# Miniprotein binders against Probable L-asparaginase (ansA): the designs that were tried, part 40

Target 1, 322 residues: Probable L-asparaginase (ansA), of Deinococcus radiodurans (q9rrx9)
Amino acid sequence: MPASLPRLALIHTGGTIASRPSPDGRGLTPQTPPALPGLEGVQVSEHQPFNLPSPHVTPAHMQQLAHLIEQLAGGHDAVVVTHGTDTLEETAFFLHLCLPAGLPVVLTGSMRHAEEVSWDGPGNLLDAAQVALCPQTAGRGPLVVFGGDIFDARTVTKVHTSAVDAFGGYPGPIGRIDRTAAGPQVHYFARPEPRPTFRPVTLERRVEILYAYAGWQGEGYAGALERADGLVIAALGTGNLPPELLPLIAATDKPVVLATRTHAGPILPVYGYAGGGATLVEAGAIPASFLNAHKARLLLLVLLNLGASREDIRRVFTQGVF
Short names: E, the ipSAE of ESMFold2; O, the ipSAE of OpenDDE; V2, 0.75 times the mean of E and O plus 0.25 times the DockQ between their complexes.

## First folded at step 22 (miniprotein)

Design R5 (from J3 with E56Q E70Y; at its last look DockQ between E and O 0.78; V2 from the best seeds 0.79)
Fold by ESMFold2, look of step 22:
Structure R5 (fold): chain B 322 residues (1-322), chain A 80 residues (1-80)
Amino acid sequence: as target 1 above (322 residues)
Amino acid sequence: SDETLRRLIWEAFFLIYEALELLDKGDPQTAIKMLQEALDTAQDAISEAEELGNPQLIEYAEWLVDMAQYLLEEARQRLE
């Protein structure tokens, strides 16, 4: 029977990997997508739905990207997305929520630009392509590949502002790509998990994030609650807040999700003092599980757009149905 | 009613998720039972959504039907 070569869709969206110092000396700007080093025996198509620094990327751009990937699925075996690193983890998680399993999607970027001696773009891009085409990648949903590490979209986060190995997260990478004399070798440390798919048509609901700090008495809470259909609070430690927040959370039936301002770790609602996580959950707050605040915001946004009740939202977050 | 539509959608969603877990654990026969219930529930959701004229929830209910049908075929292939 006829055989065909693997087909890889390369989607560029901008970021440092596409950036050079501007001619006017005002810093880096996205300009030209990076070149993929050649892969023998692979047919590559290139696409550029937008060319943005990642702080300019919105959930609407993420949905546009999801639709493009769906259009490409019938004609390709894998997708690689280049993306700026500040919001890469949010785009990865949005795609994880909204794309069905099956087609490999790997996101990457760079911490250095093409004119730097320590330019990390080509290595990350080649690693991403080779991971995306690896048979063991099928069924895992969107992944982030950076510095040879392979990360799950639910847990990956940028953990350093400037280091070349800027990505991490709790509990850490789920795999690795290494190079040997025999070529690239991809290793996974975990098996794929089943996951649901969420399919919002529009993203018109509003979710805001509030950040807790020592001495916070709820400044900004009332205004955010009025504007939003749901809130995420980046709470203290395992999901604790100052006591003034307890009656505020008890007084609304809008969903309020507790994530943590701590770099990593799950919400553990075990403290019983006023504002302790157990009291907040008793009052109706929803623990974010392992999701950080900005990923919890994306999940809540998607659920609200799909008409989920507060009970359904709690069930999705607490049972890890994502 | 709008509450009935949302309840049917999210009942179907959670049945599909439980069936995914059962397929992963190697119990396709129980997964088939849950997927058949999910399919029926999602089809009821489509009927309710058309009566109310909610286009986003119609589209999601239709996708849930498609997913349940796809997974039902997958589960039956595993008994082969």
Scores: ipSAE 0.727, ipTM 0.910, lowest interface PAE 1.2, mean pLDDT 90
Fold by OpenDDE base, look of step 22:
Structure R5 (fold): chain B 322 residues (1-322), chain A 80 residues (1-80)
Amino acid sequence: as target 1 above (322 residues)
Amino acid sequence: SDETLRRLIWEAFFLIYEALELLDKGDPQTAIKMLQEALDTAQDAISEAEELGNPQLIEYAEWLVDMAQYLLEEARQRLE
């Protein structure tokens, strides 16, 4: 039987890659999605569940996307998702949490729009498709592809607002795609850590983020704690806060996760002054390990909607079970 | 009870995680034992969730069963 052609699902969600100047003169808006550059010997299906600027994407949209991918999985060998760059890492991380690792899913976008001379959309889209269809990509979970670099969804973050190489993070890309006369070449430098997946049915629980700064006395904490089922604090350095936050964290039974506002590195609860990471953890705060605040929020949101106890939440974060 | 259901779900979850780590370390025999326990625990969770009428946690318990079953098959294949 002739070997069946590889089947790729292309899912468009909006973003800069689909953006053009608005006819009304208000600026760039998502419009027609980009065409996939020609891939020989590949069957492509196209889908567009929504067309949003990525700042308008919510966890509910991420869940909708996850369900669509699951529906397409039986009829496709790989999935590519085009997405706006501002929240792409959050969507990728949510998919990382919720989708089976065996399904090739690659997220991409662009930092330039179609009318710019340096439009990076077609190149990224072609790279994403070729990565997704590469046999070595299977089992790695959701990936992000930008500028020829392949990132895992767990560690990737947007590190620049305007550069074409806007994605990075610690430790960096896990692979690379390059093109030669012989065709595309994909190389991986790392394998994913083993993890079970989550499957929340509803996302009714509420998690808010607070951002720490010099002289913060806990402004906004009480209101956030009243409204939310859990909190993430983007703390200073390795997870330190002003002393005023220590009694506030000690007084709540709701999960409070300590992340860092610092670009890279773990939470390390080693400081013993009032508001130092050790005192906060003793008071019941949960260290987010290497997760940034917005990814920690998504994980906490998922865990709360699955009925995780405070102890289960702590174990997931501290052991890196994601 | 709701507490029992939640406990069963997360016990199954962490058993699956530990089994995955063992598989990565090249110990499929021990992984199989843990996965069987995870499967049994997740099935108990389904039963408890059905009794409580909690459709949200039923679906996740079913997902854990599927995951445990899939990993059991993979682990067994590694022993052949």
Scores: ipSAE 0.860, ipTM 0.951, lowest interface PAE 0.6, mean pLDDT 95
ESMFold2 (binder alone), look of step 22: mean pLDDT 86; pTM 0.831

Design R6 (from J3 with E21L E56R E70M; at its last look DockQ between E and O 0.79; V2 from the best seeds 0.74)
Fold by OpenDDE base, look of step 22:
Structure R6 (fold): chain B 322 residues (1-322), chain A 80 residues (1-80)
Amino acid sequence: as target 1 above (322 residues)
Amino acid sequence: SDETLRRLIWEAFFLIYEALLLLDKGDPQTAIKMLQEALDTAQDAISEAEELGNPRLIEYAEWLVDMAQMLLEEARQRLE
């Protein structure tokens, strides 16, 4: 029997890749999604659950996207998602937490719009499709493809506001796609790590992020703690805070996760001064390991909505496998 | 109780989690034992969730069962 054509689901969500100057003159807005450059021998289905600038994407939209991907999985070999770049890493990470590891899902976007001379949309979209359909991509979970680099959803972050190579992070890309006369070539530098997945039905729980700075005395902490079910603090360095935060963290039974405002590296609770990471963890704070604040927030949000206790949350973050 | 349901769910989750680590370390035999326990625990969670009428956690308990079953099959294949 002739080998059935590979089946790709293309899901458009908006972003710069779909953006053009607005007819009203207000600036760039998401409009018509880009066309996928021709792939010979591939059956493509197109979907558009919403058309949003990525700053308007919420965890509820991410959940909607996850459900759509699950619905499409039985009839497709791979999924590509086009997304705005500002929150792409958050959506990718949410999908990483909530989708089976074996499902080929590749997120991409663009840093240039279709009317710019150096529109990066078509190239990224073609790369994403070819990566998604590559047999070696199976089992790696959600990936981000940008500028020929392949990133895992756990570690990828937007590192530049305007450059075409806006995505990076520590340790960097896990693979690359290049095009030759012989066709696309995909190479991976890492193996996927085993991870559990989560399936929250509702996202009613609230998690807020606070950002630490020199001279911070806990402004905004009390209000955030009152409103939220859990907190993430983007702390200084390896998870240090001003001394005023120590008694505030000690006084709550709600989960308080310590992340870092620093671009890369783990939380290391080694400092014993008041507000140092060791004192904060002793007071009950939960170290976020290598997760940045916004990814730590998503994990905490998922765990809270699954009824995790503070101790369960601590175990998940401490084990560092998600 | 809701507390019992939550406990069962998270016990099953952590058993699956530990089993995944064992599989990665090349110990499928120990992983199978843990996954069987996880499966039993997750099934208990489904029963508890049904009794409580808690739709929020039923789906996740079912997911844990599916995940445990899938991993059991994988682990068994590694022993063959």
Scores: ipSAE 0.661, ipTM 0.880, lowest interface PAE 0.9, mean pLDDT 94
Fold by ESMFold2, look of step 22:
Structure R6 (fold): chain B 322 residues (1-322), chain A 80 residues (1-80)
Amino acid sequence: as target 1 above (322 residues)
Amino acid sequence: SDETLRRLIWEAFFLIYEALLLLDKGDPQTAIKMLQEALDTAQDAISEAEELGNPRLIEYAEWLVDMAQMLLEEARQRLE
């Protein structure tokens, strides 16, 4: 008997890959979803839960997307999501947290639009579909495919504003796709890791981010803390802050998570001077491990909406339970 | 109480995660013990959520029950 055709769900959300110059002359806006080029022998269903530039995407949109993917899981072998690149890494991480690992989900976008010379939309979209349908992809959870690189949702980040190869992260991609005469060649450099799934019903909790800089004395900290259920601070280097923050962090029972404003690397709370990371953790701050500030914010948001205590939050972050 | 509900949920959550790690390492016998504890704990969480009328957390407690049951089946199949 002939095998049934693979079933791919293609979910469009907007971004440059769907964009053209606006009729009002103000610049690019999402309009028409891209066509999937050159993928024969696959049953494709198309869905568009929203059509947004990625700066307009919110955690509520990410949750809507997660729910749609869960609804599609029983009828499909894989999912591809097109998404604008500015918040793509946040949506990918949210899906990583909230979806079970079984169904392949691959996110992509483009840095150029259809009217530009050598635009990258068709290649990224075809690569994403082929990775999503590759048997080796099963069980890995959501991935980002961009420029032939395959990225883990926990570490991927946009590292350049305009270059076609705009995505990176440390230590880098976890796999690669290349094309051959025999078809796509997908290679993974790491095996799948077990991870928990989080399933918040609501996202009503509030998490704010503060950004540390040379000479910061805690401006804005009190107001942000009062408004929020938890804070993330994009701290200096391995998780250090000016000394004025130490008593402020000691004075609250709300979770304060330390991420770094450095483009890569984990929080390492080893410095013992006032405001050094060791003193901040002793005072109650929670190191974000290797998560950047906006991914740490998403994890904290999810944990707070699931009623995690400060001790449980610390355990999730420090033991890498994500 | 609300504190009891949250404690039960997160105890079940961490037991499930530890069981996932044990299954990955090839220790289904220990994983089964942890998953049975997780299942019992998550079922207690459902009962607490129903008494409190807390729909925000009852869905997650129910999902934890489903996950523990699924993983128990998987772990027991590995021993047979």
Scores: ipSAE 0.783, ipTM 0.927, lowest interface PAE 1.0, mean pLDDT 91
ESMFold2 (binder alone), look of step 22: mean pLDDT 87; pTM 0.835

Design R7 (at its last look DockQ between E and O 0.01; V2 from the best seeds 0.00; counts 0 for: pae O 6.6 > 1.5, placed apart)
Fold by OpenDDE base, look of step 22:
Structure R7 (fold): chain B 322 residues (1-322), chain A 101 residues (1-101)
Amino acid sequence: as target 1 above (322 residues)
Amino acid sequence: SPEELDRLIQEARRLIWEAFFLIYEALELLDKGDPQTAIKMLQEALDTAQDALRQAEEAISEAEELGNPDLIKYAEKLIEYAEWLVDMAQELLEEARQRLE
């Protein structure tokens, strides 16, 4: 029997990759999604659950996307998702948490729109498709492909507002795709890691992020704590805060996750001064490890919606297995 | 040549990331109480990082010959990163060995 053609699901969500100048002069808006450049010998199905600028994407949209991907899984060998770049890392991470690792899922987008001379959309889209269809991609979970780099959904972050290579993060890409005369070559620098799949039914629990700054005395903390079921604090450096936050964190039974506003590096709760990471952890704060604040928020959100206890949440964050 | 420089840069990058992930896996093994396996991985990481360093050093030389300041800076960054990985792997090797004693 002729080997059945690989089946790729292409899911468009909007973003710059689909954006064009609005006829009404209001600027760039998501419109018609890009066509996948000719990939010979692949059957492509196209889907568009929504058409949003990525700042409009919510966890509910991410969950909808996860469900769609799960529905498509039985009929496809791989999935590519086009997404706006501003929240792409959050969507990718959510999918990483909520989808089984078996189905290749690759997220991509563009930093240039289709009417620009250097439209990066087609290249990224082709790369994403080829990565997704690569046998070595299986089991790695959702990945981000941009500029030929393959990124882990856990670590990838948008590091530049306008550059074509806007994605990075510590430690960086876990692989590359290069197009050679012999065809596409995918190289991975990391091995697939086992991870759980979280399956929250609802996302009704609320998690807010607070951002630390010099002279912060806890403004907004009380209100956030009242409204939210959990908090993430984008803390200073390795997870330090002004001393005023220490008693506030000590006084709550709600999970407070300590992340960093710093671009790269883990939370290291080693400092023992008031508001230092060690004192905050002693007071009950949960270190986010290597997760940035917005990803830590998503993990906390998922865990809370699964009914996880504060101790369960602490365990998951501390073990780093997600 | 520009082609050789590109090759060297790509190889250095590949090796840097390979070394990094080996170190990361080794750290996990240390946390799990398997220093023996961690030592093997850290040794591989060290060797890989040293290879990366060599490639990056060759890259900087080629970049200098080409007179490309951007590629020189990039190669310098690769060198710094490879050196950091070498140091980290060495430190962790020492720690892991101490756990076996």
Scores: ipSAE 0.021, ipTM 0.293, lowest interface PAE 6.6, mean pLDDT 90
Fold by ESMFold2, look of step 22:
Structure R7 (fold): chain B 322 residues (1-322), chain A 101 residues (1-101)
Amino acid sequence: as target 1 above (322 residues)
Amino acid sequence: SPEELDRLIQEARRLIWEAFFLIYEALELLDKGDPQTAIKMLQEALDTAQDALRQAEEAISEAEELGNPDLIKYAEKLIEYAEWLVDMAQELLEEARQRLE
């Protein structure tokens, strides 16, 4: 018997890829979802749970999106999500944490809109769909496809405010899609890495981020700690802070996660001076591994909403169980 | 008693995260091509998650007897994640057994 056609769910959420000049003349706003360029032999269903510029997207929207994707999994072979680029990497990471492996999910967007010369929407959208339907994509969790590069949700980040190739991260893409005489060709440079999933019912816990700088004496720390169930600090270098933070971190049992304000690289808590990363970890701080501050915040938020103890949280972060 | 309720909640939480990390270890074993060891780990994870579920269900009964609605809601969250881990372990267990066949 002939096989049925592949089934793709296309989920629109907004962003520049959906944007046009506003009727009131005040600039671009998300309005019309992009059309998928012709993709022969694929059944496409379209969904729009929300239509937002990505700065308006919240973790609650990310959870709604995760639930929609789970509902669609029984009837589809792959999912593509269009999303604004400012918070796309956060949505991708949230979905990575909360969706079971096996169903391909690919996120993309655009840096230009349909009325611009050489707008990148159609190419990114077609690439995302073809990566999502590629058999080798199964089991990899959510991916970001942009400019022909395929990125892991854990490491991808927007590295330029306006360039068409705005996405990167360290160590870089995990694959490529290119077109050849034989059609689209997808190559991966890394194997799938299976992991357990998280499933928070609610996201009512609060996680705040503090940003370290030269001369910081802990301004804002006490207030943030009082409001929040846990903190992330974008620390200096490999996870160091001014000495004033050491007794503050030692004084609380709430989780305090150390990420770095540095562009790339893991927390390596090797310095023993007051406020050096080794002293902070000895005082109870949790190194974020290679996650940047806003991804570490999402992981901490999920773990707190699942009732994880401080020690369980430490183990997830330090063993990289994400 | 309040002490018994706290003990039940702490034990359910410990068992949930023990089951979570057993599933993680089993997934690594499956990736390395050792489904027989992974099956043992997944069976342990399933048993651990089911025990967590029983502890959390008993915690709800204690919280209701003590009239503590906030702890009832907390125990309900533990039940929901324990059930998720039971389902995950069962699905992976069936997958691992099929790999041996």
Scores: ipSAE 0.556, ipTM 0.837, lowest interface PAE 2.0, mean pLDDT 90
ESMFold2 (binder alone), look of step 22: mean pLDDT 89; pTM 0.878

Design S0 (from J3 with W10S F13S F14S Y17S; at its last look DockQ between E and O 0.83; V2 from the best seeds 0.00; counts 0 for: pae E 14.9 > 1.5)
Fold by ESMFold2, look of step 22:
Structure S0 (fold): chain B 322 residues (1-322), chain A 80 residues (1-80)
Amino acid sequence: as target 1 above (322 residues)
Amino acid sequence: SDETLRRLISEASSLISEALELLDKGDPQTAIKMLQEALDTAQDAISEAEELGNPELIEYAEWLVDMAQELLEEARQRLE
């Protein structure tokens, strides 16, 4: 038989890329799924497991999406997911953790809606499809494509509330797509890394995030600990906390992961004063490596639902194997 | 073809990922089998990338070979 045409699964989940002003003038609501712009020689199937603004997306929705992608993998060469931008980075990271690396999965959205001049939806969608079908993309796992930039799911984050170039993160994009007269050009700046695939059956464990600030004395810690199976703290700088947190963490039998509230950089537990990162790690806290707080929460959630021990959780976070 | 190369890269990457899970579960014997298969698949990807004449894809496929070889060495040492 002749070579088959590429099969692309386009999965719509909602967001501004599918939003219009409401008829009553009270803002934007998800209305219709976006259409894929034309791609010559590509067979496209369209799917819509849900149609939600991204603040309504939960880890349960992310797991539904992962299962749909696995069901589609046998019949498709690549997947593109349209998603609202507020939680897109969390869905991308969840898929990174829970899908095997082989099938290309590219997530995108838009900052502008279809009725605005210079609506960015069609460009982002076409870029995502072309990246997803690019041979170099195979084996990299889920990626985020936005404004021509290609981002690693582990590091991408929304860094601006309204600009069309709203996505960034440290160290930045891992690749770029540009459309030229000779066609699309995809270029990667980083190599893929080997990683395990995590396969939780349920997501009923609970992880809460606490945010450190100057003068924080641990307000909210006891209540969060009571409700949750593990905690993430968005800590100061390289993973430091006010001194009141040290005895609280030392007495905690549940995993406590230290991420940073800063935009960039790993947890470096080097300070020895009370509440300094070294003392927190000695007391049992787990450094989050390079993950920000909400991505550390997703990794911790996945590991808890797999029944990982506190020591296993520490190993995964500190070795950076995700 | 681009389709064949994409398939080979995807397969090799998935085999490496599965082998890593097997190493984490303490099954280096099965991981070695998966990594040997990944190595063979990645070497086929090099041949396909060479036929296409794309140096960047050759480098990428060679990187997969290097990863599989490094993990194979680690897995074999864990048996000893």
Scores: ipSAE 0.000, ipTM 0.306, lowest interface PAE 14.9, mean pLDDT 85
Fold by OpenDDE base, look of step 22:
Structure S0 (fold): chain B 322 residues (1-322), chain A 80 residues (1-80)
Amino acid sequence: as target 1 above (322 residues)
Amino acid sequence: SDETLRRLISEASSLISEALELLDKGDPQTAIKMLQEALDTAQDAISEAEELGNPELIEYAEWLVDMAQELLEEARQRLE
């Protein structure tokens, strides 16, 4: 029997890759999504569950996307998602938490729009499709492909606001796609780690982020704690805060996760001064390990919506298996 | 075929993910069943990769077997 053609689902969500100047002169807005450049010998289905600038994407949209991907999984060999770059890492991480690792899912976008001289959309889209269809991509979970680099969803972050190589993070890309006369070449530098799948039914619980700065005395903390079911604090360095936050964290039974505002590295609760990481953890704060604040928020959000206790949440963050 | 191999890898990886979820929920017995299925599926993936003659794919399928075996041992220890 002739080998069946590989089946790719292409899901468009909006973003710069679909953006053009608005006819009203208000600036760039998501419009018609890009066409996939010629990929021979592949059956492509196209989907557009929404068309949003990525700052308008919510966890509810991420959940809708997860459900759509699950629905498409039985009829497709791989999935590519086009997305705006501003929250792409958050959507990718949410999918990393909520989808089985087996299905190839590759997120991509562009830092240039279709009317610019160097539109990066077609190249990224072709790379994403070829990565997604590579047999070695299966089992790695959701990936981000940008500028020929392949990133895992757990570690990737947007590191530049305007450069075409806007994605990075620690430790960096886990693979690369290049093209030769013989075709695309995909190479991986790492293996995936085992991870569970979390399947919250609803996302009704609320998690807010606070950002630490020099001279912060806890402004906004009380209001956030009143409204939210849990908090993430983008703390200083390895998870340190001004001394005023120590009694505030000690006084709540709600989960308070300590992340870092620093670009890379873990929370290390070693400092014993008032507001130092050791004192905060003793007071009940939960260290986020290597997760940045917005990814820690998504994990906390998922766990809260699964009905996890504060102790369960602490266990998951401490084990670092997600 | 590449398609068969991709399917087997995907299936094994999904079973591992589900098993880890069950282990986290405190159901090691069901997790063991899934991990055994994952192991069998990953072994089939090795055979398919060998037929394709791609050493990188063979290594990747072997890695899936190792992962399933390690998790299976962990799951069994939780029942003791």
Scores: ipSAE 0.353, ipTM 0.757, lowest interface PAE 1.6, mean pLDDT 93
ESMFold2 (binder alone), look of step 22: mean pLDDT 87; pTM 0.834

